# Miniprotein binders against Glycerol-3-phosphate dehydrogenase [NAD(P)+] (gpsA): the designs that were tried, part 5

Target 1, 321 residues: Glycerol-3-phosphate dehydrogenase [NAD(P)+] (gpsA), of Methanothermobacter thermautotrophicus (o26468)
Amino acid sequence: MMVTVIGAGSFGTAIAQVLSWNAEMVRLMARRSEVVENINRTRENSAYHPGVKLRDNIEATLMDGSVLEESEYVFMAVPSGNLRSIVRSMNSSLEDKKIVSCIKGIEHPGLKTMSSVIREETGSRTVFSISGPNFADELIRGMTSGITVGASTRYAREIAGLLKSPRIILDHSENVEGVEFCGILKNVYAVAMGILDGQITGENHRHSLLTLCFREMNLILNEMGYGELHDRFCGFGDFLLTSTTDKSRNRTLGLMLGKKMRLSEDSTITIESLRSIRAIRELTEGLELPVLEMVYQTMQEPENVNLYIREFQERISRPEF

## First folded at step 27 (miniprotein)

Design M2 (from L8 with E26Q Q61R E80Q)
Fold by OpenDDE base, fold request of step 28:
Parts: C-alpha cells; structure tokens; sequence
Structure M2 (fold): chain B 321 residues (1-321), chain A 106 residues (1-106)
C-alpha cells in the first residue's frame, strides 16, 4: 500500500517514518521545492530532525493532487491555519481517499476540528484522526509512544496496521472529533500548570493541581460527549505529557505568563494557544471552569496573575462532593 | 413590541457578522477577505447602535465581543497572508476590545 503524508514539518516527517515500516511507499509532501530536494538528496529533513536518516521508501514530493492517485491513505500534518487552503487546492484528488488528521488545532472563528474542515472541503466520508502524547523528535527516533486512533472499528484496524510497531502502543475510539478535541483542550491545562508553577510548594501540591486540571478537563469532555476519551492516550496521556514536561510549548507559555510577561503577537505559540483557549471558552459558555477562567484572565492581564491565582485558590477551597 | 423588534434586528446583525467572519477566514483570497472584514465592521457598528438604543448592558457587551472577534479574525487572516502591518494593527484593536469587555464584566 502507498501512503501519502501531507506536510513535511516536524510531526509529518515523524509519522512518515513510522508509516514507512508498514507501507510499501510513503510520499511526504512539502510546499517548498528546496525542502523536497533536500529530503530526497540527503535523506534527512534537517530543519526539523537533523541527523535522522529517513527510510529509503520515503519520497518527498511537492504538494500536488496529481500525485495522490496511487495512495489509499492520506495523513494530514500541516499547520492548522493552512489546512483549509491546502485541502481545497487538492479537493478533487482527496474526495475518494481515506484521510487521517494528525493536526492538534481548531479553525477560528468557525470552531471546527480539522477532520470537519477536511470533510467540508473534500466531501470524503472516510476522515479519521490520530492523537496522543507524541513529541515528534521522540517518535521519529523510534521511542515507544502511545497513539489513539479515532475511527470506526473497520478503519481503525487498517490504520493500526499502518502504524503497527513494537514501539507504538495503540488504543481506539470511534469518536473522531473527540480524539482531536482532546489535543486542543489539553493545552489549556498545560498553560495553567505553567502559570501556577511559581506557587507550587512541593510534589504533593503539583499533583493536587494536576488532579484539579484533569478533573476540569474531564468535565468539559463529558459536556461535549467525549467522556470516554479521558483515559486514552489522546486524553490523559497527552494532558500529562504537555502539563509536566519542559518540552511543552504551552507550559512554557504559562511559565512566562506566571512571571507577568505579556503575550506577543509575533509568537506562534501565543497565537495557537490563544486561538485554542478562546475556542474552548466559547464552546464551554455557561460552565463553571475555574482553571480555564484563571488562564483566560491571566492571558489578558498577566500583571494581575497573583490576583487570578488567589481567586482560583478560593474557588477550589470549596469542597465538591 | 418595538423593543423585541430591535433585539431581533440586533441578533440578525450579530449572526450576519459572524457568517461574514467565517467566510473571510475560509475564502483564501486576501482582497475578498478584507472586503468581508470591512462589511463585518459595518454590521457590528449597526448592532452596537441597536444595543445603545435599547440601553441594555448585555447587548452592549455582546456588541463589543463582536468587535473583538472581528479584530482577532482580521489578525489571524493578516498572519496567514504575511501582512505584518495589518497583523499588528488588528492585534492592538483586539487587545483594546478585550480590555473593554473585561471592564464591563467587572
């Protein structure tokens, strides 16, 4: 089976490497000709994964719908802001494809998941998702990783076959949108843990706050009808990874906010985080969400972060039975 | 009632502005996106006028939220097209609107 990965970024390259163990050929699509040439010539994507040799059955190509004809499965790994335009440019070639979204993002202002955007633009009825605690640098190096497959049982088995490795642990849900939503939602709590970092007195305190964050996350998941995903790799796994590691861009943003730093419009992580947090806030209107509120207030006025933390602490001091 | 009619017109404008913003974000054409954003601003101003006429603080907050949303959407569109000047301008408008909403909530 031939498989295409659209997007030669960090994660797109990593997932291409994983898929190359099971696919006959993997086509990795990039927008820039220089990137295509470099990958094909050097067998590395040096901009994202310096020193990592790509397997011989990975071929880089330009983004062109004409080269999709031989692929049964297409994995989408482009930036969320570019997804609609890219898919639209190739919609006729993607209509009959089985498409797997790998993108952790939401479209603004329409509040649509990436799978929804793909379905709208292509008309494909076979749009799925994967998500989990998966740093691309570890994934491409063959470090063991958990991945949730969001698809019907039939197609989940096919996708599992493409991802199969002793270094990949899989779980499954039929809720495609829920799997994607977990990847967006967890970012709120990563920022929260960053904001609260300066207040943490010990490991008991850290893990108590993590519990409160996870509880609130689950409340939102339940409200959205995605409650079954709380214990999946896309849920707890990705939440925990993003909320506890220094490699998390969202947690780092939170650390900066906790130090009263203002958001910069020039920062990609600021834009992505703000988009996600605004979207989640809009989707959860009417819910009492102390962590989300603390994050949102702090993003607006980081100079008052200590006030917002105090307000949060006062709210959580009320026992919930 | 006249009040109900004004509320209906306000809601209609808000829905129309939202649709224009969604279209602006999805068009992929810079010129068309800018036109849609301009139209959204005009509609948002009309909505604000209706809110002022009613003197309803809730409607006023919603009108400011629409201005915030327009500014933010314009910021994101400008980022997509690499227009740094417009991006910075829209970011400032967004941030001002955001602060204004917070003042109304306090």
Amino acid sequence: as target 1 above (321 residues)
Amino acid sequence: SEKEKIVEEFQKRMEEARKLLEEAAQTGDREQAEELIEEAWEIAREARDYAKELGDPKLERRAWWMEEEIAYTHFEIAQQFGDKRQSRKSWRIFYRAWRQIRKLES
Scores: ipSAE 0.515, ipTM 0.779, lowest interface PAE 1.3, mean pLDDT 90
Fold by OpenDDE base, look of step 27:
Structure M2 (fold): chain B 321 residues (1-321), chain A 106 residues (1-106)
Amino acid sequence: as target 1 above (321 residues)
Amino acid sequence: SEKEKIVEEFQKRMEEARKLLEEAAQTGDREQAEELIEEAWEIAREARDYAKELGDPKLERRAWWMEEEIAYTHFEIAQQFGDKRQSRKSWRIFYRAWRQIRKLES
């Protein structure tokens, strides 16, 4: 089977490497000709993964719908903000494809998951997702990673076959949107933990706050009908990794906010994080969510972060049972 | 609704009690701290009465939690001033409130 990965970024390259163990050929699509040339010539994507040799059955190509003809499965690994435009440009070529979203993001202002955007633009009925505690740098190096497959049982088996490796642990949910939603939702609490990190006085405090974050996340998951995902790799796994590891860009963003640092409005991570946090807040209107409120307030007025943390602490000290 | 009014009054009293406790904790004067604690106790009792009137176990638990907070604050104040007798009394009150909360959670 031939497989295409659209997006030669950090995660796209990493997932291409994983898929290359089971696919006959993996086509990795990039926007820039320089990236395509570099990958094909050097067998490395040095911009994202310097020193990592890509398997021989990975071929880089330019983004072109005509190249998709031979691929049964297409993995989407582009920035969330670019997904609609990319899919639109290739819609006729993607209509009959089995598409797997690897993107952790939400479209604004419509609050649409990536799978929903793909379905809307392509008309495909075979749109799925994968998510989990998966840093691209570890994934591409073959470090053991858990991945949740969001697909019907029939297609989940096929996707699992493509991802199969002694170093990949798989779980499954039929809730495609739920799997994607976990990937978005966890970022809120990663930012929260980053904000709170500066005021944490010990491990008891840290893990108590982490528990509160996880509890609030589960409350939201339950409200959205995604409660079954709380213990999946896309849920607890990705939440924990993103909230506790310094490699987490979202946690780092939170840390910067907690230190009253001005965020660069032009940074991709800032834009994506802000968009996700706003989206989750809008989706959870009417729920009492102290962590989310603290994060949202802090993002708007970082100078008052200490006030918002204090207000948060006051709220959590008096649990409304 | 009448229920909403009672909840509002409950919340108002809880907030008033909290403010008094904060003032008590910040005052370096023992007599003033004791007066503020006594006033906080009265307000917390009123809040508990409102909770009972509603028959809402959640509000009742919150009212008992306020008693815990008052007792603990009083305990800390008593310790600060070396009053062992009051410290023991406050700790017993704290423990009583704690037991009531656990009973209401079960």
Scores: ipSAE 0.000, ipTM 0.133, lowest interface PAE 20.2, mean pLDDT 88
Fold by ESMFold2, last read:
Structure M2 (fold): chain B 321 residues (1-321), chain A 106 residues (1-106)
Amino acid sequence: as target 1 above (321 residues)
Amino acid sequence: SEKEKIVEEFQKRMEEARKLLEEAAQTGDREQAEELIEEAWEIAREARDYAKELGDPKLERRAWWMEEEIAYTHFEIAQQFGDKRQSRKSWRIFYRAWRQIRKLES
């Protein structure tokens, strides 16, 4: 079948490559003509994946709803802040499509999931999600990756067919929004692990902190009705990946904060992290979340990070039993 | 009541600012996007003034949240056009609004 991926950034290009093994053709929509030209002429998206050859059945185009007429499935991989406007500009072309969100973000200020935004703008009942421990650079290179498919069983089977590979491990949940929220929530805890890194005295300590972070993440998931997802690829898997690896931009942001480095004033990762943390705080008002509080305080007054770490340590030293 | 009238004015400004942001994101014309952003700023500040008049911290937080989103939208536009000076300016404005919301929370 024909598949379109909207968004030719890092993950969008990676998922297009994965889909190209099972789809007749993959249309990859990009905002910039130089990206389109680069892909079509050289089989490479060198801005995002230098040195990776894209399969011949991937065709890049500019954002144009008419290209969607032949596609049954559409994968959304645009920045979360642009999703509503992009979907609205293609509204009539998307109404009858099966739409899979790959976006790990939430719309502000209404705090709507990406699937919710798509449903509102299109009226579609066939809006799904994917998420998991899948750094785009590993995924596009064919390294083994886990993916949770958020869809009802019928559609999950179709999506699994599009993603099928010996190197793709799949699980699923019917909770489309829960899969999306896992992807949003784990980033805060990756930042937290980065902030705390300088205080880690050994592996017992590190793994105790990871447990506390994951436990708090699970409290939030339970509060939101997403508790079943804790042990899926989108839950524990993605949390562990982003909280323990040097490749995680959120963990790296946390490392810099823990060392009292000033926030970079044109950083996309920093501004996105600030947006995510505030959103999560609003959704969790009333819950005692010492990890989230430490991160939020640190981002508000980074010069005081050592105080907030000490307050966190005092809080977790009190047995709850 | 007088409070209901002020809430109506607040909600009108919030909706108007939202529409301007959507248009700014869709235009593709940088100069038009900048004009829409400037108008959105004026309207968002009016909304904040109404929220302060009501003395309702939740409405004040919503108004600052709108300012966050205006700054974020401007940041994204600046990034799209490679304008690093405007990116830094928009980032700083975003962070100021973000911090104001925290002050109203605690």
Scores: ipSAE 0.647, ipTM 0.857, lowest interface PAE 1.2, mean pLDDT 89
Fold by ESMFold2, look of step 27:
Structure M2 (fold): chain B 321 residues (1-321), chain A 106 residues (1-106)
Amino acid sequence: as target 1 above (321 residues)
Amino acid sequence: SEKEKIVEEFQKRMEEARKLLEEAAQTGDREQAEELIEEAWEIAREARDYAKELGDPKLERRAWWMEEEIAYTHFEIAQQFGDKRQSRKSWRIFYRAWRQIRKLES
């Protein structure tokens, strides 16, 4: 089977490598010709994964819908803000394809999931999702990774076959949109854990805070009809990874906020975090969410973070039972 | 019924602004993108005026949200063209709108 991955960034290259073990050929579409040449001539995407040799059955190309003719599955791994324009530039080449979104984002202000954007632009009825605790540098190096497949059972089995590896652990949900939403939601809670980091007095405290953050995440999932996903790789697994590791950009942003560092006025991670908070707040209007409130207040007025942490701590000291 | 008419005008403006924003995000022509952004901005402000006429802070927040997304789109365009001054300006406009929405939450 022929498979195309659109987007040759960090994750797109990693997922192309995973797919290459099961597909006859993987076409990896990149925006820049120097990336295409780097991959095809040296078997490396050195800008994103220096020192990692890509398999010989990966062929890089520029973004061009005409090379999709023989591909049955297309994996989308572009930035969420670029998705609609890229899909539109492919025109009818995507209409009859089975499309798997790997993108952890939501379109604003309409709050459309990536699968919804793809479906709207292509008319395709076969649009799916994957998400999980998947740092790209570990995935591409063959380290064990869990992935949730969002698809109906028939297509989930096909996608699982494309991802099959001794180092890939798979779980499944038919809720394509729910799998995508988990990937959006966990980022706010990673920021929260970063903000609170300086106040952690020991491992009991850290794990109590992780529990409170995950509990609130579960309240949101339940209210949205995605409660089944709480213990999937895309849910608990990705939340834990993102909330507990130094590699997490969202946790790092939280650490900076907890230390009263000023927001960087040209930072893409900062503006994307602000957008995520906006989306989640809009989707959860009417819910009492102390963790989200603390993050929102802190991002509103970072100089007052110690007050907001104190208010949060006082709020969680009240028994719910 | 009178309030329903004003809500319909608000929703019409919001959808028009959304479509212009979407088109601005996908064009490769910077001059065209900036013209679309200016038009989207004006229409979003009109939507906010309707929300204020209704005295409805929920609708006013939605109009501010549209304005923050217009600023985000302009930020992304500035990043694409390496315009660091415009990137910082767009980021500040985004953040101002973002903070306004928080002030209007009930």
Scores: ipSAE 0.577, ipTM 0.820, lowest interface PAE 1.6, mean pLDDT 88

Design M2 (from L8 with E26Q Q61R E80Q)
Fold by OpenDDE base, last read:
Structure M2 (fold): chain B 321 residues (1-321), chain A 106 residues (1-106)
Amino acid sequence: as target 1 above (321 residues)
Amino acid sequence: SEKEKIVEEFQKRMEEARKLLEEAAQTGDREQAEELIEEAWEIAREARDYAKELGDPKLERRAWWMEEEIAYTHFEIAQQFGDKRQSRKSWRIFYRAWRQIRKLES
């Protein structure tokens, strides 16, 4: 089976490498010809994964819907903001495809999940998702990784077959949108853990705060109808990874905010974080979410972070009974 | 009703702005992308004006979300072409819209 990955970024390249173990051929689509040429010539995507040789059955191509005919499965790994435009440009070619979103994002202002955007643009009835605690650099190097497959049971088995290796652990949910939503939701709490880092007095405290964050995450998941995902790789797994590792850009952002640092005016991660926070806050209107509010307030006025932390601490000090 | 007409016009403009942003993201041509973004800004401002006329804070917030998206799209395009000045400007515009939304929530 031929598989296409659209988006030759960090994760797109990584997932292409994973898929190459099971697919006959993987087409990795990039927007820039220079990237295509570099990948095909050097067998590396040096911009994202220097020194990692791509398997021989990975071929880079330009983004072109005309070459999708041979692919049954298409994995989407483009930036969330570009998804609709990219999909639209390939629309006629994607209608009958089984599409797997790998994107952790939401479209503004309509707050649509990536799978929803794909369905709207392509008309495909076979739109799925994958997510989990998956740093691209580890994934591409074949480090053991857990992945949640968001699909019906039938298609989940097929997707699992494509992802299968001794180094991939899979779980499953039929809630496609929920799997995607977990990917953006976890980032808020990663930022929170970063903000609170300077307040952490010990490991007991750290893990207590992690618990509070996870509990709040679960409240949101339940509100959205995604409660079953709390213990999946896309839920707890990705939350934990992003909230505890220095590789997390969101946690790092939180660390900076906790130190009253101003947001960088040229930082993509700050915009992405703000967008995610906005989306989640709007979706959870009416819920009491102290962690989310603390992050939301801090992102707007980092100079007052100590006030917001104090308010947060006061809220959590009240017994729930 | 007059209110329904205004809402319809608002929705129309929001959809138009969205389409323009999608086109801007696809062009690969900087000049064309910038033109589309400028047009999107004009339309988004009109949408915001309609929202203000209605006095509906929810619609106003949506209008500001569109401004955020326009700013974000412009930011991404600027990054693609290495225009650091525009990137910073777009970021500031984005953050301004972010703050306005907060004010509408309070």
Scores: ipSAE 0.339, ipTM 0.707, lowest interface PAE 1.6, mean pLDDT 89
Fold by OpenDDE base, last read:
Structure M2 (fold): chain B 321 residues (1-321), chain A 106 residues (1-106)
Amino acid sequence: as target 1 above (321 residues)
Amino acid sequence: SEKEKIVEEFQKRMEEARKLLEEAAQTGDREQAEELIEEAWEIAREARDYAKELGDPKLERRAWWMEEEIAYTHFEIAQQFGDKRQSRKSWRIFYRAWRQIRKLES
């Protein structure tokens, strides 16, 4: 089977490498000709993964719908902000494809998941998702990683077959949107952990706060009808990774907020996070979510972060029994 | 075909509504933003009617997504200008649309 990966960024290149173990050929599409040439000539994507040799059955191509004809599966790995434009440009070629979104994010302002954007633009009935605690640098190097496949059982088996290796652990949900939602939701609590970092007195404290975050996440997932995903790689796994590692951009954002650093209002990450938090907060109206509230308030008025942390601490100091 | 014409009209309206929302989000003028949002709502309702006429659940879902988008944009604008009443109203509309989308997906 021939497979296409659209987007030769960090994750796109990494997933192409994973897929190359099972696919006959993997086409990795890039926007820039220089990237295509470099990949094909050097067998490396040096801009993102210097020193990592790509498998021989990975072929870089320019981003063009005309070359999709031979591919049954298409993995989308472009920036969230560019997804609609890219998919629109290739909609006729993607209509009959089985498309797997690898993108963590939502479209603004409509808060659409990436799979929904793909469905809207292509008309494809076979749009799926994958997510999990997956740093691209580890994934491309063949470090064992867990991935949740969001697809119907039939197609999940096919996707699993493409991803299958001794270095990939797979779980599954039929809830495509839920899998994507987990990827969005976990970022909120990564920000929370960053905000609270200066308050953390020890590892006991850190992991207690992580527990509170995860509890809220589960409440939200349940409210949304995605409760089954709490123990999937896309849920707990990705939450934990994003909330505990310094490599997380969202946690870093939280760290900056906690230090009362004025974030440039123009930061795409800040804007995306704020929009996501606003959306989630409103979707969960009536739920007591003190962590979410703390994050929301802090992002709006970072100068008052200490007040919001104090309010949060007062709320959690009450026994739940 | 009549069906193709309806789909075209639907798509046209959806694109128009989206443009209006983008403009509304970019304008720093409250009155102008409200006008653009109102126009977007009218267009989105028309799109939804076309979708219903076709009986296409995909189009219906897209129409409801547009309502979500409009509601959310209106919410953001209302928040920007401190209109708490409109913010709450817009959010209720958003949530209603969200529920409808979920029903159509089941």
Scores: ipSAE 0.020, ipTM 0.273, lowest interface PAE 6.0, mean pLDDT 87
Fold by OpenDDE base, last read:
Structure M2 (fold): chain B 321 residues (1-321), chain A 106 residues (1-106)
Amino acid sequence: as target 1 above (321 residues)
Amino acid sequence: SEKEKIVEEFQKRMEEARKLLEEAAQTGDREQAEELIEEAWEIAREARDYAKELGDPKLERRAWWMEEEIAYTHFEIAQQFGDKRQSRKSWRIFYRAWRQIRKLES
């Protein structure tokens, strides 16, 4: 079976490498001809993964819907902000495809998941997702990684077959939107952990706060009907990775906020985070979510971060029984 | 064909509504933003009517999607200016559109 990966970025290249073990051919689509030529000639995507040789059955191509005809599965790995435009340009070619979103993000302003954007533009009934604690640099190097497949049972088996490797651990949910939502929700709590970093007195404290974050995440997942995902790679796994690593942009954002640094209003990450937090807050009206509230308040008024941390600490110090 | 003309009119309205929303989000002026949002709503409703006339559920879903975007943009603007009443109203409209989209997907 031939598979196409749209987006020759860090994750797109990494997932192409994973798929190449099971697919006959993997087409990796890039926007720039220079990238295509470099990949095909050098067998490396040096811009994202210098020194990593790509398998021989990976072929780089320009982004063109006309070349999708031979592919049954299409993995989407483009930036969230570009997804709609890219999918629209290839709509006629994608309508009959089985599409797997690999993108962790939401479209603004409507806060739509990537799968919903794909469904809207293509009209495809076979739109799925994958997510998990997956750094692209580790994935492409064959480090063991957990991936949640968001698809119906029938298609999940096919996707699992494409991803199958001794170095890939798979779990499954039929809730495509829920799998994507976990990827968005985890970022809120990564920001929280960043904000609270300066208050952490030790590892006991850190992991206690992580527990509180995870508990709130589960409350929100349950409210949304996605409670089954709490113990999946897309849930706990990706939450834990994002909340504990310095490589996380969201945690870094939180660290900056905790130090009363003014965030650039022009930062895409800041805007996306703020929008996501606002949306989640409205979706969870009536739930007691002190971590979410602390993050929301801090992002609105970073100068008062110490006040919001104190209020949070007072709230969590109250007995729950 | 008549169908092609309707689709063209639909697309034109969708693009116009999107442009208005982008402007509304960037104005920084509440009154101007509200005017742009109102205009976007009218255009989006017209787009939905065209989609219904065509009997294409895909286009109808897209029209409802535009309503979600308008509602959410209005929500963000309302929050920016501290209008809690409008924020709640916009969120209800958003959720209504979301439910309609899901119905059309089934």
Scores: ipSAE 0.019, ipTM 0.279, lowest interface PAE 5.9, mean pLDDT 87
Fold by OpenDDE base, fold request of step 28:
Structure M2 (fold): chain B 321 residues (1-321), chain A 106 residues (1-106)
Amino acid sequence: as target 1 above (321 residues)
Amino acid sequence: SEKEKIVEEFQKRMEEARKLLEEAAQTGDREQAEELIEEAWEIAREARDYAKELGDPKLERRAWWMEEEIAYTHFEIAQQFGDKRQSRKSWRIFYRAWRQIRKLES
């Protein structure tokens, strides 16, 4: 089976490497000709993964719908903000494809998951998702990783077959949107843990805060009808990884906010985080979510972060039984 | 049954090989890592021979998967220490195993 990965970024390249274990051929699509040439010539994507050699059955190509004809499965790994435009440019070629979203993001305004955007633009009825605690640098190097497959049972088996290796642990949910939503939701709490880092008095405190974050996450998941995902790789696994590691961009963002650093409004990570938080707030109107509120307030007015932390601490200290 | 005994021996060797690979990845010492990898290769080859004797394509695939793992681990170690020659060799071994797995799936 031939498989295409659209997006030659960090994660796209990593997932291409994973898929290459089971696919006959993997086409890795990039927008820039220079990237395509570099990958094909050097067998490395040095911009994202210097020193990592890609398998021989990975071929880089320009992003063009005309070359999708031979691929049964298409994995989407482009930035969330570019998804709609990219899919529009290739929609006729994607209509009959089985598409797997690898993107952890939400479209704003409209609060649409990436799978929903793909369905709208392509008309495909076979749109699925994967997510989990998967740093691209570890994934591409074949370090053991857990991945949740979001698809119906029939297609989940096919996707599992493509991902299967001694270094991949799989779980499954039929809730495609829920799997994607977990990937978005966990980032909010990573930011929260970053914001609160300066207030952490010890490991007891850290893990108590992690518990509060996870509790809120579960409340939101339940509200959305995604409660079954709390113990999946896309849920607890990805939450925990992102909230506890220094490699997390979202946690780092939170650390900066906690120090009253002004975020560049033009930074991609800031924009994506803000969009996600706004979207989640809109979806969870009426729920009491102190952590989410703290993050939202801090992102808007980082100069007052200490006030928002105090308010949060007061709220959690007075539990209404 | 004789078949069950062979499967048990196969599993034991696969587990041993995996343990050796984990140790090789963690040691940080090149010489020690190479020694562990060599041992893992010997065990994996034995496992493959057992799988062939059984004539079970599933077990044979698993044995080749182990060879892929060993080859890849060796590649990573070689990269860490800047050994380009070994890196290339490991990739060749990896691809051989990969091709065999694909043949067994078809």
Scores: ipSAE 0.000, ipTM 0.180, lowest interface PAE 12.5, mean pLDDT 87

